# VH-VL binders against Active breakpoint cluster region-related protein (ABR): the designs that were tried, part 7

Target 1, 199 residues: Active breakpoint cluster region-related protein (ABR), of Bos taurus (Bovine) (a6qns3r647to845)
Amino acid sequence: VKISVVTKRERSKVPYIVRQCVEEVEKRGIEEVGIYRISGVATDIQALKAVFDANNKDILLMLSDMDINAIAGTLKLYFRELPEPLLTDRLYPAFMEGIALSDPAAKENCMMHLLRSLPDPNLITFLFLLEHLKRVAEKEPVNKMSLHNLATVFGPTLLRPSEVESKAHLTSAADIWSHDVMAQVQVLLYYLQHPPISF

## First folded at step 20 (VH-VL; from e5 with heavy chain T58I)

Design f4
Fold by OpenDDE, fold request of step 23:
Structure f4 (fold): chain C 199 residues (1-199), chain A 122 residues (1-122), chain B 107 residues (1-107)
Amino acid sequence: as target 1 above (199 residues)
Amino acid sequence: EVQLVQSGGGLVKPGGSLRLSCAASGFTFSSYYMNWVRQAPGKGLEWVSYISYRGSYIDYADSVKGRFTISRDNAKNSLYLQMNSLRAEDTAVYYCARELTPSGYYEAFDIWGQGTMVTVSS
Amino acid sequence: DIQMTQSPSSVSASIGDRVTITCRASQSISSYLNWYQQKPGKAPKLLIYAASSLQSGVPSRFSGSGSGTYFTLTISSLQAEDFAVYFCQQYYSTPYTFGGGTKVDIK
């Protein structure tokens, strides 16, 4: 379900699953070494995701007793399973071009324009996530998660080509794929390092 | 200076219509969710509606759904509230309010208009 | 809808007094609670957001605490300019709802 649909249904600006996972991570996981890098138990992640999908009343009970890495994994899984990536597949080529700009001023203008081009529900959810990841990175001395590390974890998940385009990339050279992944990481890193105070 | 300046309102008969305006200055208007909040005379505060950055996402209180329309013109840095089918219980001071941050993390109202009185009476 | 129950509805206090206002939510709202101050004929003013974060420019004598369903606003030492009405507001989900308000009067 698209972000715009789920937020409308939930009457929330940011999806409930995103808010709850972020809240738990900040509550008891923000200082966990390797948070978001360390994989949780797959069965736990799937179980938690299923409860969210079912809008089950037992969500809070499960969250309170769930391993923090499973909760973190659930957040990542949510974004991966979106039918449209958070930063949209439509804007994917533009993000790739924007991040590759050599002129800093041109890059800034382009990246800010692209940010403004996101659907409103996607944008506010993205901004919400950025703020969270920044708070996580503030604990780098303890959790060992830098902005770059977090960008590496989330970049390819939040920014990805359409399914059709993705399949086309499978036929490309491994080096090209690697460069695309690097660019995806750099896009997220850019926004983490350049706070979008106004757009 | 960051500010919201309101206009419109006044006296109207039941079933009538009014349009409220809120002009923003001192900040990037399109970077913020905007809200309307009202307060009946001598009563508490009641949230009315919010509108997203570019107006693609809107929500209303049940008490005004189908009657009120929130809109914005970012080129004019303006927020609007079209009120139709007004009722006596809609009598209140109406405030436009900005949410604290562009991020969805803090949904607090940090900047308020001066308020506009709407009186619905026969 | 989430109901916010604010107490007391009114309190009389003297300058220098410690004043505590409570807000209870009908369900858990985590820390998604704001506090406002309103003076007669004026728009509300944001005091606290996210249950305990002090808004810029607000005196440090104001503080917020709590999570879940129980929240408090505390004025450590009441000043003359603090006589007003105070409101809590949840933003856990729409519709956003406010408490009934607490009037702080001079004793």
Scores: ipSAE 0.898, ipTM 0.942, lowest interface PAE 0.5, mean pLDDT 94
Fold by ESMFold2, fold request of step 23:
Structure f4 (fold): chain C 199 residues (1-199), chain A 122 residues (1-122), chain B 107 residues (1-107)
Amino acid sequence: as target 1 above (199 residues)
Amino acid sequence: EVQLVQSGGGLVKPGGSLRLSCAASGFTFSSYYMNWVRQAPGKGLEWVSYISYRGSYIDYADSVKGRFTISRDNAKNSLYLQMNSLRAEDTAVYYCARELTPSGYYEAFDIWGQGTMVTVSS
Amino acid sequence: DIQMTQSPSSVSASIGDRVTITCRASQSISSYLNWYQQKPGKAPKLLIYAASSLQSGVPSRFSGSGSGTYFTLTISSLQAEDFAVYFCQQYYSTPYTFGGGTKVDIK
């Protein structure tokens, strides 16, 4: 279900699944080696996702009892399975072009304008996640997750071509596929390395 | 100096209208969700409404839906509350409030306006 | 709507006393709870956010704890300037709701 629909239905600025998974990782997972990189148990991930999809008010008990890598996996799965990526289908080509700009001033102006072009529920959810990932990376000496590691995990998760664009790429060279993944990582890394974002 | 300065209160008869204003300074206004919170005389606090960065996402307390309209003008760094069809139970001090984090990481009200008294009586 | 039940409604205490105020939610709200202080004629002041995080500039004698449905605000050694009304507030979902308040008076 689309982010704007979920946040309206939940009466929450950021989807509960995002807020609650992040809170649990902050509590129990910030020092977990390979957090977000290590796979959780697939059946646990599917079970937790199903409980969130049912809007079950008792989800908090399940969260407290579940393996932290399954919680991290559920957050990743949520973003991967959105009907539209968090950074949207509409802006995907612009993000890919913007990150390729060579002039630092032009790139900065473009990348900040792209954030301001997101729908407000998408923007606040992205900023929420970005703040969390920066905190995870601050604990790299313990958890072994650098900004680059996190960008590698979340870049393709938050930025992906639409089904229409994916079919167009199936008719093109494999180099375009690898370039897209590299650029997706670089977009997220750009924002992770950025000072606190202000509009 | 980060501050919110309010205006527009007063006395009105039931069924009347008022518009409250809240002028922001010392911070990037367009980076924040903004809120209205009210407090009836001798009573506790009641959240009224919030408005998103560009006004595309708005929510209201049930007690004011259909009668109150929150809006913002980012070019003027100003937040507004249009109050129509006022009732005696709307009598309160009205506060505008900023959220602690632009990202919604923590949703607390760290900066408040000074409050504007609205009195609805016949 | 999530009801926030605050207890006690008032407390008489002396300077130096330890004061504990409780707040109960009608459903689990995780740690999504804030505490405010309000003096007569003034706007509320944020003390604690996210159940236990101390706001910048707030004295360390204030602390918060709890999660789920039960939360406490503790003033470890009451000072003259702490005589005020204290409110909890949940931010799990809108409408954001506040406790009824606890007035802390001089004994």
Scores: ipSAE 0.805, ipTM 0.908, lowest interface PAE 1.0, mean pLDDT 90
Fold by OpenDDE, look of step 22:
Structure f4 (fold): chain C 199 residues (1-199), chain A 122 residues (1-122), chain B 107 residues (1-107)
Amino acid sequence: as target 1 above (199 residues)
Amino acid sequence: EVQLVQSGGGLVKPGGSLRLSCAASGFTFSSYYMNWVRQAPGKGLEWVSYISYRGSYIDYADSVKGRFTISRDNAKNSLYLQMNSLRAEDTAVYYCARELTPSGYYEAFDIWGQGTMVTVSS
Amino acid sequence: DIQMTQSPSSVSASIGDRVTITCRASQSISSYLNWYQQKPGKAPKLLIYAASSLQSGVPSRFSGSGSGTYFTLTISSLQAEDFAVYFCQQYYSTPYTFGGGTKVDIK
């Protein structure tokens, strides 16, 4: 289900699953070594995801007892399973071009324009996530998760090509695929390293 | 200085219409979700509506849905509330309010307009 | 809709007193709660957001606590300028709803 549909259904600006996972990570997981990098138990992640999908009233109780890596994994899984990536597949080519710009001023203008071009539900959720990831990175001395590490984890999840483009890339040389992944990481890293600018 | 300045309102008969305006200054208006909150005389606060950065995402309280329309003009740094089919129970001071953070990390109203009185009476 | 119930509806206190206001939600709202102060003829003023975070510029004598369905606003030592009406507000989901308010007046 598209993020705009979920938020409308839930009558929330940011999906409840995103808000609750983030809150729990910040509550008891932000200093965990390798948070978001270390994989949680797959069955736990699926169970938690299912509870959110069912809008079960026991979500909070389940969260309180769940392994923090499973919660982190659930957040990642949510974004991966979106029918459209958070940064939209429509803007994917533009993000790839923008991040490749050599002139800093041109890059800034382009990346900010693209940020502003996101649908409002996507934009606020993205900004919400960025704020969280920055907070996680602030604890790098303890959790060993730098902005780059977090960008590596979330970049390819949040920014993906369309299914058609994806299939095309899969048939392409491994080097091209690797290049795209690197660019995806760099896009997220860019936004993590630059403060929210007026938009 | 960050501020919201309201205008509009006044006295109207039941079934009538009014348009409220809220002018923003001192901050990047398009970077914030905006809200309307009202307060009937001697009563508590009631949330009315919110509008997203560019106006593509909107929600209303059930009490005003279908009658009120929230909108914004980012080029003019302005928020609006078109109120149609007004009822006596719509009588209140109406406030425009900014949400605390552009990121939506905290959904609190940190900047408020001065309020404008709307009176619906025969 | 989520109902917010404040207690007490009014409290008389003296300068220097510790004042505690409670807010109960009809369902769990996690930490998605704000507190506002409103003086007569004025717009509300944000005091606390996210249940316990003090808004910039707000005196440290104000504090918020709680999660789930039970929340408290505490004024550790009431000052003359603190006589006002206080409201809690949930932002778990729309419609956002406010408590009925608590009037803090002079004893």
Scores: ipSAE 0.912, ipTM 0.952, lowest interface PAE 0.5, mean pLDDT 94
Fold by ESMFold2, fold request of step 23:
Structure f4 (fold): chain C 199 residues (1-199), chain A 122 residues (1-122), chain B 107 residues (1-107)
Amino acid sequence: as target 1 above (199 residues)
Amino acid sequence: EVQLVQSGGGLVKPGGSLRLSCAASGFTFSSYYMNWVRQAPGKGLEWVSYISYRGSYIDYADSVKGRFTISRDNAKNSLYLQMNSLRAEDTAVYYCARELTPSGYYEAFDIWGQGTMVTVSS
Amino acid sequence: DIQMTQSPSSVSASIGDRVTITCRASQSISSYLNWYQQKPGKAPKLLIYAASSLQSGVPSRFSGSGSGTYFTLTISSLQAEDFAVYFCQQYYSTPYTFGGGTKVDIK
């Protein structure tokens, strides 16, 4: 379901699954080498996702006992499985055009305008995630996760074209990976390097 | 010089209406969710409502749903609370409040207005 | 709605005393709890956010701890300016709810 539906149902600003996975990573995963890059056990990830989807009362118990890489994997899976990507498929062409701008002032204006174009639940959830990823990168000397590493993990997860748009632009899988994924990574890297203060 | 300056308030009869205003300065108002919190005389604090960056997402305490409307005008850096069908139990000091982080990373109220008294009685 | 129960409702203490205020949630709220100080006729002032994080400009004698359903605010050495009412507040979900307050008096 869409972010806006989840947050309205939960009466939260950021989905519980996002908040709680991030909190657990902050508590006991911030110094984990390769956090977000190393895969957790798939059955653990699916089990935790199912508990979140059912709003099961055992969520907090499962979080406290679960392998931290499975918790990180659950967060990644949540964003990957959204019916629309966090940064929306509607804005995907605009993000691709904006990141390609050469003039730094024009790029900054465009990229901040794009944030203002997101629905409010999407925007606050994205800003929430950015703040977390920045904190992860601040511990790079220990966890070995740079801003670029995190952008590589999350860029394609948060920003992807619609299926209709993708089918209308027939390209080989290798070309799509080389072209779109590079840009998707660059969009997220831009915001990690230029955290929005005003939008 | 981050501040929230409130206006409005006063005495109103049951069933009446009143509009509270909260003017922001010293920060980028449009980058923050904004809240109303009230405190009845001699009682504790009660959250009333919040409004998202552009007003597209709003939530209310059950006690005020259908009677109160939160709104904002980002061009004027102003937050409003329209209070209709007022009841005696709405008598309180009303505060506007800013959330600590634009990102929602911590949802605490770090900047408060000075408070505006609303009295509902005949 | 998540009920926040705060205790004690009042405490009398001397300057220099250690004061501990507790707050209990009706369900787990993880670490999503804030503490405020309120002096007569004034708006509340944020002291602690996220259960244990000290707000900028707040003296280090204030500290918070806890998670789940049980939280504490501690004033390690009470000062004259600390006489006020203290409130906890959960932000796990709306409605945000506050404890009933704890009045800290000299005596």
Scores: ipSAE 0.721, ipTM 0.875, lowest interface PAE 1.5, mean pLDDT 90

## First folded at step 21 (VH-VL)

Design g3 (from e5 with heavy chain S31T)
Fold by OpenDDE, look of step 21:
Structure g3 (fold): chain C 199 residues (1-199), chain A 122 residues (1-122), chain B 107 residues (1-107)
Amino acid sequence: as target 1 above (199 residues)
Amino acid sequence: EVQLVQSGGGLVKPGGSLRLSCAASGFTFSTYYMNWVRQAPGKGLEWVSYISYRGSYTDYADSVKGRFTISRDNAKNSLYLQMNSLRAEDTAVYYCARELTPSGYYEAFDIWGQGTMVTVSS
Amino acid sequence: DIQMTQSPSSVSASIGDRVTITCRASQSISSYLNWYQQKPGKAPKLLIYAASSLQSGVPSRFSGSGSGTYFTLTISSLQAEDFAVYFCQQYYSTPYTFGGGTKVDIK
């Protein structure tokens, strides 16, 4: 289900699953070594995701007892399973072009324009996530998660080509595909390092 | 200085219409969700509506849904509330309010307008 | 809709007193709760957000605590300027809802 549909249904600006996972990570996981990098138990992640999908009242109880890496994994899984990536597949080519610009001013203008081109539910959720990831990175001395590490984890998840484009890339040279992955990481890293206050 | 200055309001008969305005200054208006909150005389606070950054998404309290329309003009740094089919129970001081953070991390109202009185009476 | 029940509706206190206001939600709202102060003829003022975070510029004598369905606002030592009406507000989901308010007046 698209993020815009979920937020309307839940009457929440940011999806509950995102808000709740972020809240738990900040409460008891923000200083966990390798948070978001370390994989949780797959069965726990799937179970938690299923509870959120069902809008089960037991969500809070389940969260309180769940391993923090499973919660973190659930957040990542949510974004991966979105029918449309958070940054939209429509804007994927433009993001790839924007991040490749050599002129800093041109890059800034392009990246800010693209940010403004996101649907509002996508934009606010993205900004929400950015704020959280910055807070996680502030604890780098303890959790060992830099902005770059977090960008590596989330970049390809939040910014993805359409299924058609994805298949096309898979058939292309391995180096080209690798380049795209690196660009995805760089896009997220850019927004993590540049406050999007002027969008 | 960050501020919201309201205008409009007044006395109107039941079934009538009014338009409230809220002018923002001192901050990047387009990067904030905006809200309307009202307060009937001697009563508590009631949330009325919110509008997203560019106005693409809105939500309303059930009590005003279908009658009120929230809108914004970011070029003019202005928030609006079009009130149609007004009822006696709509009588209240109406406040425009800014949400605390652009990111939506905290949905608290940190900046308020001075309020505008709307009286619906026959 | 989420109902917010605020208590007491009014409290008389003296300067220097400790004042505690309670807010209960009809369902769990996690930490998505704000506290406001309102003086006569004025717009509300944000005191606490996210249940326990003090708004910038607000005196440290104000504090918020709680999660889930039970929340408290505490004024550790009441000052003359603190006589006002206080409201809690949930932002777990729309419609956002407020408590009924607590009037803190002078004994």
Scores: ipSAE 0.909, ipTM 0.950, lowest interface PAE 0.5, mean pLDDT 94
Fold by ESMFold2, look of step 22:
Structure g3 (fold): chain C 199 residues (1-199), chain A 122 residues (1-122), chain B 107 residues (1-107)
Amino acid sequence: as target 1 above (199 residues)
Amino acid sequence: EVQLVQSGGGLVKPGGSLRLSCAASGFTFSTYYMNWVRQAPGKGLEWVSYISYRGSYTDYADSVKGRFTISRDNAKNSLYLQMNSLRAEDTAVYYCARELTPSGYYEAFDIWGQGTMVTVSS
Amino acid sequence: DIQMTQSPSSVSASIGDRVTITCRASQSISSYLNWYQQKPGKAPKLLIYAASSLQSGVPSRFSGSGSGTYFTLTISSLQAEDFAVYFCQQYYSTPYTFGGGTKVDIK
């Protein structure tokens, strides 16, 4: 289900699954070594996602009892299973081209313009996630998660080629595919490293 | 300095219309969701509406839905509330308010306009 | 709509007293609760966000606590300038709703 539909239905600017998983990680996952990198138990992740999808009032109880890596995994799964990536299919080529720009001023103008081109529900959800991930990285001495580690986890999750683009890419050299993944990581890393984003 | 300066308001008969304005300065207006909140004389606070970064998404309290329209002009750093089919119970001080974080990480109202009185009476 | 029930409606206290104001939600709102102070003729002022986080520039005698359905605002040592009406507000979902207010009288 599209983010805009979820946020309208929930009357929440950011989906509850995102808000609640982030809040729990903020409470008891900030010092967890390898948070977002370590996999939680798949059946726990699927169970928690199903409770969120059903808008079940048991969610707070499940959050308190669930392994924090399963909660982190649920957040990652949510973004991976969106029918369209958070940063959208339409803007994917522009993100790939923008991150490749050499001139720092041109790159900044392009990358900020791309943010302004996102639908508002996608944009606020992305900014919400960015603020969280920056807070996680601030605790790197304890949790061992750098900005680069977080970008590696979330980059390909939030920014990926459409079904048509991915099929065409699979019929080409595997080396071209690995370059796209590297660029996807660099896009997220760029925004994680940028001072307060304005648009 | 970060400010919200309101204008408009006044006395209007039931069924009439008014447009409230809120001018922003000292911050990047386009990066914030904006809100209207009202307070009837001697009463508590009631949230009225919000508007997204570019105005593509809005929400309203049930009491004003279909009668009030929130809008913004980011080129003019201005927020508006068009109030139609006004009723006596719409009599209140109206405040515009900014949310604390551009990202929605915390949805508190950290900057408020000075308030504009709207009186609906015969 | 999520109802926010605030108590007491009014409290009269001396300078230096500890004052506690409570707010109950009609359903769980996690920690998505703000507190505001409003002086006569003025717009509300944000004191506490996210149930317990102190807003910049707010004196440390103000503190907030709670989660779920029960929240408190505490003024540890009441000062003359704390004469005001205090409101809680949930941001779990729209419509954002406020408590009915607590008037704090100092004397």
Scores: ipSAE 0.783, ipTM 0.904, lowest interface PAE 1.1, mean pLDDT 90

